VH-VL binders against q9h9l3. Designs and how they scored, part 197

Target 1, 176 residues: q9h9l3
Amino acid sequence: PRKMVAIDCEMVGTGPKGHVSSLARCSIVNYNGDVLYDEYILPPCHIVDYRTRWSGIRKQHMVNATPFKIARGQILKILTGKIVVGHAIHNDFKALQYFHPKSLTRDTSHIPPLNRKADCPENATMSLKHLTKKLLNRDIQVGKSGHSSVEDAQATMELYKLVEVEWEEHLARNPP

## First folded at step 10 (VH-VL)

Design P35 (framework fv_unasnemab)
Fold by ESMFold2-Fast, scan of step 10:
Structure P35 (fold): chain C 176 residues (1-176), chain A 122 residues (1-122), chain B 107 residues (1-107)
Amino acid sequence: as target 1 above (176 residues)
Amino acid sequence: EVQLVESGGGLVQPGRSLRLSCTASGFTFSYHYMDWVRQAPGKGLEWVAEIRNNFNSYTTYYAESVKGRFTISRDDSKSIVYLQMNSLRTEDTALYYCARDLFDSGYYFDYWGKGTTVTVSS
Amino acid sequence: DIQMTQSPSSVSASVGDRVTITCRASQGINSYLNWYQQKPGKAPKLLIYDASSLQSGVPSRFSGSGSGTDFTLTISSLQPEDFASYFCQQANSFPRTFGGGTKVEME
């Protein structure tokens, strides 16, 4: 079944001391890693902390960024009715203020067979960078200029494909 | 709401050139892959060319029969996809369709224009 | 190039009949196969994408199945508006290729 996309979001700090995570970029890729959506998103609140080392977001990205409410509508049109793959995907859904059905959600940070293939404890939450290095022999999130949400979404889809057959069979027998 | 309108077809002699245009409206053109598909009189469908979106580096692909002679391009500011056809041959005679290419669940043409006719004849 | 062999080239049928059209790829194409309907003088219309997904607005009597190399389009109970040509198309590899078409004609 190819009604499957992978998502990765970048958040910036808003609110008191920049402690609130607000959506500032979203990338969505198809099963083969082709980019369906990749936009900088303007939070409705003042940005206190760009978190540039991790997010890759800078002030110049906000100049022509899509307002949150418009971006959210565009993103939800792509996600609705599809299997959505992400890594620690609860954080992305929270930033989108969106509920996606658990039966259509795949979180690569909580797939025991994937951890097992990486020689990691099955119930541990491993980083995307670690799993990608161990299983795909590829370095992502390299350097000090921040992460690429496109690169992260592509890596997430490739990781899921390694366990897709096994995990879909498991979910069919053990519905969430 | 979604519309694709092809233009630029006509009668042309072998060895000459034509440029086809397809003007899109009713959707975010820049997000979509765009394709040209042709159909010779009374025959089946033949895929001609594809151009991907900016997110995927405007990558282009061609059918072997047109490679080196045809060039697909796009102008996202005007919502137009083009097909530049050089060194035309009688076997290029066909109705040329512009198609919107969705890639969220496989790859498929969900909307087609009505087509523009190209006749290559001496 | 991946060659798409479509069978039959034509079929005569009556309203209410079950019609089955097959499409065979010369190489594995996973599920990257689409089905289009074309009526005389009209542009093609998408029916099925990704082998088995029904396009919005297309009647449920149309269904697609298959994976790898062998694919089938089924019309469970033929209606008068279904007399048309049908084409399969693979989107697994470039160049994209279409089947030769199947004409569904009235008996």
Scores: ipSAE 0.841, ipTM 0.916, lowest interface PAE 0.6, mean pLDDT 93
Fold by OpenDDE, second read of step 11:
Structure P35 (fold): chain C 176 residues (1-176), chain A 122 residues (1-122), chain B 107 residues (1-107)
Amino acid sequence: as target 1 above (176 residues)
Amino acid sequence: EVQLVESGGGLVQPGRSLRLSCTASGFTFSYHYMDWVRQAPGKGLEWVAEIRNNFNSYTTYYAESVKGRFTISRDDSKSIVYLQMNSLRTEDTALYYCARDLFDSGYYFDYWGKGTTVTVSS
Amino acid sequence: DIQMTQSPSSVSASVGDRVTITCRASQGINSYLNWYQQKPGKAPKLLIYDASSLQSGVPSRFSGSGSGTDFTLTISSLQPEDFASYFCQQANSFPRTFGGGTKVEME
């Protein structure tokens, strides 16, 4: 089987009134949860809202942040050819201005067997925090310091592993 | 050369505490996950705990049999992994191995220490 | 938890024999299955990782196969130094779990 990685990104607000979500941190972990990539990223546009409460990003993190274009190249190099796991991963890809092949994408927010395992409606979109608590008995995104993209990526990978065999079998029979 | 050396084992009564240490050398300790695996006399192998490096913190995992009683921790500056064992039971009697995980492809224990013996008896 | 059922618990064999040990997982673990060898009074030694990858320094007479739930360790031609216990271990989920072990004894 192909190598599998999990990705999680944090975004800040740019553009008028900070309504544009721009990549400010990206974390990638391997199947074992080892960190392959974790960098602060400097958006091409002025940051209006750091969204610190959620993103954990502060102004000081941007002082030596990797420029977006460079970071994007580094990230794409890691993702190419891999099965990429994420939660609501379309947001991450959008922020990266990159679209991974659907056949190689796994979104834990849209896996019915995962929701079933967590006693959630199969067709509902559950939060990463909720699924992680229910299935892994782990608290993530706790406190006022904002999210940890590494922690979130690791949790996402662990959740997927719970249904990996079943879901991969399903996908094999039902290619996207 | 990769080396793992366990210490801290001994004879204790039930309900007592013991702290095991594993000193690592010959590799970049902070890059690797570390595990404890135990083996009761004449029995098979039982995974006990794992501790992982995160960017800003550590993540730990435990066997159900030791949850709430054992705590795995590490000091990367000293290349040591610890196992704090509280409320020890007779069934905790075993040879305790320290093992190194590789992160390149899957999890497997490529290096083991010689182990340290823990005996819990009245 | 994922239970690992290892078979047989013991096997008597002679030098030169082909020895096969089986490990079955209670649920799918993909290819994340490792094999270890343990000699009396010694720590376990990694033989095979990721179901079929031979660890560096391990003789080629050892091989691993399988995926999903059924895995096999094969010793193509048993050597005197191969009399030992063997354990499988799944690395797919927590808690990590080992098989019950197989003791390879001299006939």
Scores: ipSAE 0.000, ipTM 0.553, lowest interface PAE 13.3, mean pLDDT 92

Design P36 (framework fv_unasnemab)
Fold by ESMFold2-Fast, scan of step 10:
Structure P36 (fold): chain C 176 residues (1-176), chain A 122 residues (1-122), chain B 107 residues (1-107)
Amino acid sequence: as target 1 above (176 residues)
Amino acid sequence: EVQLVESGGGLVQPGRSLRLSCTASGFYFSDHYMDWVRQAPGKGLEWVAEIRNKFNSYTTYYAESVKGRFTISRDDSKSIVYLQMNSLRTEDTALYYCARDLFDSGYYFDYWGKGTTVTVSS
Amino acid sequence: DIQMTQSPSSVSASVGDRVTITCRASQGISSYLNWYQQKPGKAPKLLIYDASSLQSGVPSRFSGSGSGTDFTLTISSLQPEDFASYFCQQANSFPRTFGGGTKVEME
């Protein structure tokens, strides 16, 4: 089963008091973890809060960043018609101002068999960091410089692959 | 229109060197993996080398038969991929194709150049 | 290295015939198998990627199937322009390897 990618986005704060989340980086990887896309993205609105502790984004990254409208077109061209894997992926789609069909969307924060493998309650929302440590024995999002969206997308794909066969069978019997 | 144009082939003696070039146009070269595939006269296809894109650290891979003798490299500013061939052997005689590697839905060579001929003989 | 065994090495066929070519991998390669067509004096052309996905612009009479180790390329109704050599190629691991090729000849 191919035609599957994993995505992870980083957002910065725009709008009043920096409360609006605007896309500022996007990473997309293929089934084997190869990077298809990884660009810093310039929001159309003034950045109030870089949220660097979490996003890893600094003013220097914005100097040659791809404008939002152009980046969005590039990203959607990669995602269209593919199964897209993410963690709490509705946040990524919201930042992209994009609707991806539910039948082609896989959210590793809401896959009961994955939580079961991690010895977590099936209906709980577990963090990507926690699931990656439990199931892949790997630490991600380490340090003080923010997250790597490439690392997060790669971990997300690897987590999905652990339950891919059983979850795809479940979805075939119970279409979304 | 996607185009790949190979050049640099010729007749050389065993032990000599040759550098092949492949100039790309009509697409975003820097986003793609690039490969060299060769075909000896009247024979089948043999994969030679791959160079990945900047997002994947320009990682290189080689067929065992050419490892240590051939070097694949690229210049994204010129949209050119190179194959530096050292210590050439008669077994390296072939038509050398440049191919674009699309890796989003699998790994496959969706466009090929017409090839450049390398003949290694005494 | 993953060895790709392709059968038959050649086949004689007439226009309208169903032609089947097989490719066997020495190890499991999931669906990472591609099929290429090559006409005399020309570069190879991609027909099918990821075992069963038809490349844009390729006629629907071409189809691919299989997974793991056994794969098949089928031409449902051979046309004059289909007389050519066909090669399978695995993309699961390095080195990338090709099958020996199948030559589809007239008569």
Scores: ipSAE 0.506, ipTM 0.823, lowest interface PAE 2.3, mean pLDDT 92

Design P37 (framework fv_unasnemab)
Fold by ESMFold2-Fast, scan of step 10:
Structure P37 (fold): chain C 176 residues (1-176), chain A 122 residues (1-122), chain B 107 residues (1-107)
Amino acid sequence: as target 1 above (176 residues)
Amino acid sequence: EVQLVESGGGLVQPGRSLRLSCTASGFEFSDHYMDWVRQAPGKGLEWVAEIRNKFNSYTTYYAESVKGRFTISRDDSKSIVYLQMNSLRTEDTALYYCARDLFDSGYYFDYWGKGTTVTVSS
Amino acid sequence: DIQMTQSPSSVSASVGDRVTITCRASQGISSYLNWYQQKPGKAPKLLIYDASSLQSGVPSRFSGSGSGTDFTLTISSLQPEDFASYFCQQANSFPRTFGGGTKVEME
């Protein structure tokens, strides 16, 4: 294994009508799926919409949550200098208010060989749930009580590992 | 500044028990896996046990030679990892090291204490 | 259990020499291999992790390579402080296992 981790974040709605996505949970796993980080995070702004159906976040999770500024520092310390794998990872970096180098970023929603293995159009943006079911024969994000960011990060790493050799060689020949 | 300080070693008769402690300072103890590694006089290194962190349910692993006799545990509030050693045998005689286990890029022991000596003899 | 075989068990060398230590795993361990240095009366010190990553503060004359079953630690130009024992360790599976060690001695 390389210096490679997978990340998944959960966001809640803040700001006018809850339209701003603010970080409320972050999970980071290593190459084998061991959990390096998994904390509920308290947004600096008032939570208007917990988006519980998707985020799994409830008011009770905010009681002992790590303040955003502290959590951000902890997370960035783990991500810096590593290859970071995610699904639609732009949203996670935006919620973290963080820029990660494109050369060290791997987005499983934009890897043509991965879509090809799943019998999906190479340029389509497929959901993590669909790719995981097709390629790993596993159901994730089950039910209506919200997603597990740990489960999502683990699935994301496993999906990337299916195309890692091929995709790393592609990136070496075609640097971003 | 990372520090690991082992204590609890000594001379003990076969069949008796001993508890080793390792006090950690200078880092967020609760985020790390912790291991015990031993070294018999003039011999090489032998991994003994590991306890994982809270994010990984404090799962424990043991070398076959100590399984059922040794128990690794931790107290995150005090930043201490323990090794409870029961039914001690002469072949358990060794210097016992506490090690901090990083698992962000592989799995590796980036810091070790100076060790505590356990001598099992009649 | 994964057996780690180190060679040589000892080597006599002079300052400025290139020293190579080899470690072989009885089954594939990917890149989950670490190298430690131990001086007499001291605790081991991490040199290389994940087969080839140099630990912060370790001199660049130390390097690691390999994957799968065959791994090498190289000291490009031996210094007086490098006379010590060296151990490889696999972290692919439990139990974690160490090689038997290589003692680098002054000629």
Scores: ipSAE 0.738, ipTM 0.890, lowest interface PAE 1.1, mean pLDDT 93
Fold by OpenDDE, second read of step 11:
Structure P37 (fold): chain C 176 residues (1-176), chain A 122 residues (1-122), chain B 107 residues (1-107)
Amino acid sequence: as target 1 above (176 residues)
Amino acid sequence: EVQLVESGGGLVQPGRSLRLSCTASGFEFSDHYMDWVRQAPGKGLEWVAEIRNKFNSYTTYYAESVKGRFTISRDDSKSIVYLQMNSLRTEDTALYYCARDLFDSGYYFDYWGKGTTVTVSS
Amino acid sequence: DIQMTQSPSSVSASVGDRVTITCRASQGISSYLNWYQQKPGKAPKLLIYDASSLQSGVPSRFSGSGSGTDFTLTISSLQPEDFASYFCQQANSFPRTFGGGTKVEME
């Protein structure tokens, strides 16, 4: 089986009125939850809204942040050839301006068996926080300090592991 | 040559504390996770704790049987991993092994020490 | 927690025999299963990692197979030095857990 990693990104607001989501932090963990990558990233455009209450990003984090182009190269090197697990992962890939092969992508927000296990409708989109609480009995994204992308990536991987066997078999029979 | 040498074992009464040490040599200590595994007399292996490296911090994991009582820590400058054992119980009696894990992988224990014996008895 | 059920608990065999030990996980652990050998008075020794990868220096008569929940350790032709206890261990999640062990003894 291919090596798996989980990814989670935090974004800040750039552009007019801060409505453009720009990558400001990226965390990648391996199958065992080990941190492979965790960097603050400097967007190419001026940050208008740090979205701190959600992103956890503060101005001080950008002082020595890795420039986007450099960070993107580092991240893509890690992701290439691997099965990438994420929650609503299309947002992460969009922020990275990168598209991973669909056959190697696992989105925990779109896995019916996972929702079933959590006593949720199979076709519903549930939050990472909700699934983590229901299935792992763990609270994430709590407090006023904002999200932890490492914590979220680890939770995402753990959730996927609960349905990995079943889902991989399904995908094998139904390749995208 | 990779070597792991445990120390600090002994005989203690229930409720007392003991601190184990494992001195590592022959490899880049900071590039590996470290674990403690114990074995009661005539019994099987039981994982106790693991300490992992992050970019600028450590993450620890514990068996339920020792949570709140045991603390795993490490000093990378000295290549030592520790196990602080508080509120010891008779069921903690075992040979305690130090084991090396691989950085980034953390999948298996490829090197073990010879162990140090902890006996908890009234 | 993931329970590892190892069988048999003991097996009597002769030199040259084929010995098979099984380990079953209570839930899927992919290929994150390791096998260790332990001789009396000695520390465990890694034999197989990631279900089927032979550790360096381990004789080729040892092999591992399986994925998901069912795993097997096989000794193709038992040698005198192979009489020992064997343990499986899952590395899928925390807490890390071992099987109950299998003692291979002389018939």
Scores: ipSAE 0.013, ipTM 0.601, lowest interface PAE 9.1, mean pLDDT 92

Design P38 (framework fv_unasnemab)
Fold by ESMFold2-Fast, scan of step 10:
Structure P38 (fold): chain C 176 residues (1-176), chain A 122 residues (1-122), chain B 107 residues (1-107)
Amino acid sequence: as target 1 above (176 residues)
Amino acid sequence: EVQLVESGGGLVQPGRSLRLSCTASGFQFSDHYMDWVRQAPGKGLEWVAEIRNKFNSYTTYYAESVKGRFTISRDDSKSIVYLQMNSLRTEDTALYYCARDLFDSGYYFDYWGKGTTVTVSS
Amino acid sequence: DIQMTQSPSSVSASVGDRVTITCRASQGISSYLNWYQQKPGKAPKLLIYDASSLQSGVPSRFSGSGSGTDFTLTISSLQPEDFASYFCQQANSFPRTFGGGTKVEME
């Protein structure tokens, strides 16, 4: 396959009332689901809300975390020039303060053929958890201790692979 | 520059053990999968074992012919990958190469060492 | 195990010739196929990875094609330094397996 990776990020709350989403973990996997990057990331601002139920981030993870500026450089080196797959991926790019070309971006929350395979409305935004259960018969984001960004990135890549041929053909005929 | 240097080969009797080492330099060793590939005199290449990196839980894989006898391991602090070879057989006689596995756009051995010779005979 | 059948086992050629080597996998391996060159007494050198991607520093006369089960390495205009053995290798699944090799010899 072409150079293609899947990404999933976890964010914590910083700034006033913890309302700013700051990068706190990033996982990147290759086409086969092998992990290229998985680090806890220390935001430059004080963490107000760990959002642990969703992020899986706890204070202990910040002790040896990679500073944001360094992590961002490492992550961007991996993403640049590659097709990047994600679910609601705009949120990940926003947390990274990064612009990735639309022509090289694949968002599994906005791929009509994928929803069709899951017996969902083609233009609806379905959760990663729902699509993974329906199409891969796998439970992810289980329990109350937060999500695994590695697990989410792996599921996202596997979901994309189900529609890759059809969707790449569509994009070739309808360039973004 | 990227370098891989194998050592530990030699002449050994059947049933004995040897430990091969491969010392890496010139790159971020801890980010790579590392493999051992062997070549019997005048024969083709045979993949022996792979050890993945920390991100992939140091998972190990072995060729069926060596499973249970050989153990691949690594020390990221020293940039060394090892191959512990137990219960050696005459058919293990080969030149043993250490190879770096790039896995960002496929899986392929982009750098190889010169190899270390293992001869198993009585 | 995925078996890699490589042909021919040897080929005699002259400088300037077009040489093609084929490799067949016993199961589908998508594009996870690599080609290596080995000269006598030397370690193998990567030529092509992911079926068709030319490794940096490798001359453009080398090309790879194929997907699934049938793959080809082509040398468009053989040069003196190209007389060597060539091996394909699948990286789709474990164990990783190599083809039997093709020796390209001077005619």
Scores: ipSAE 0.601, ipTM 0.850, lowest interface PAE 1.8, mean pLDDT 92

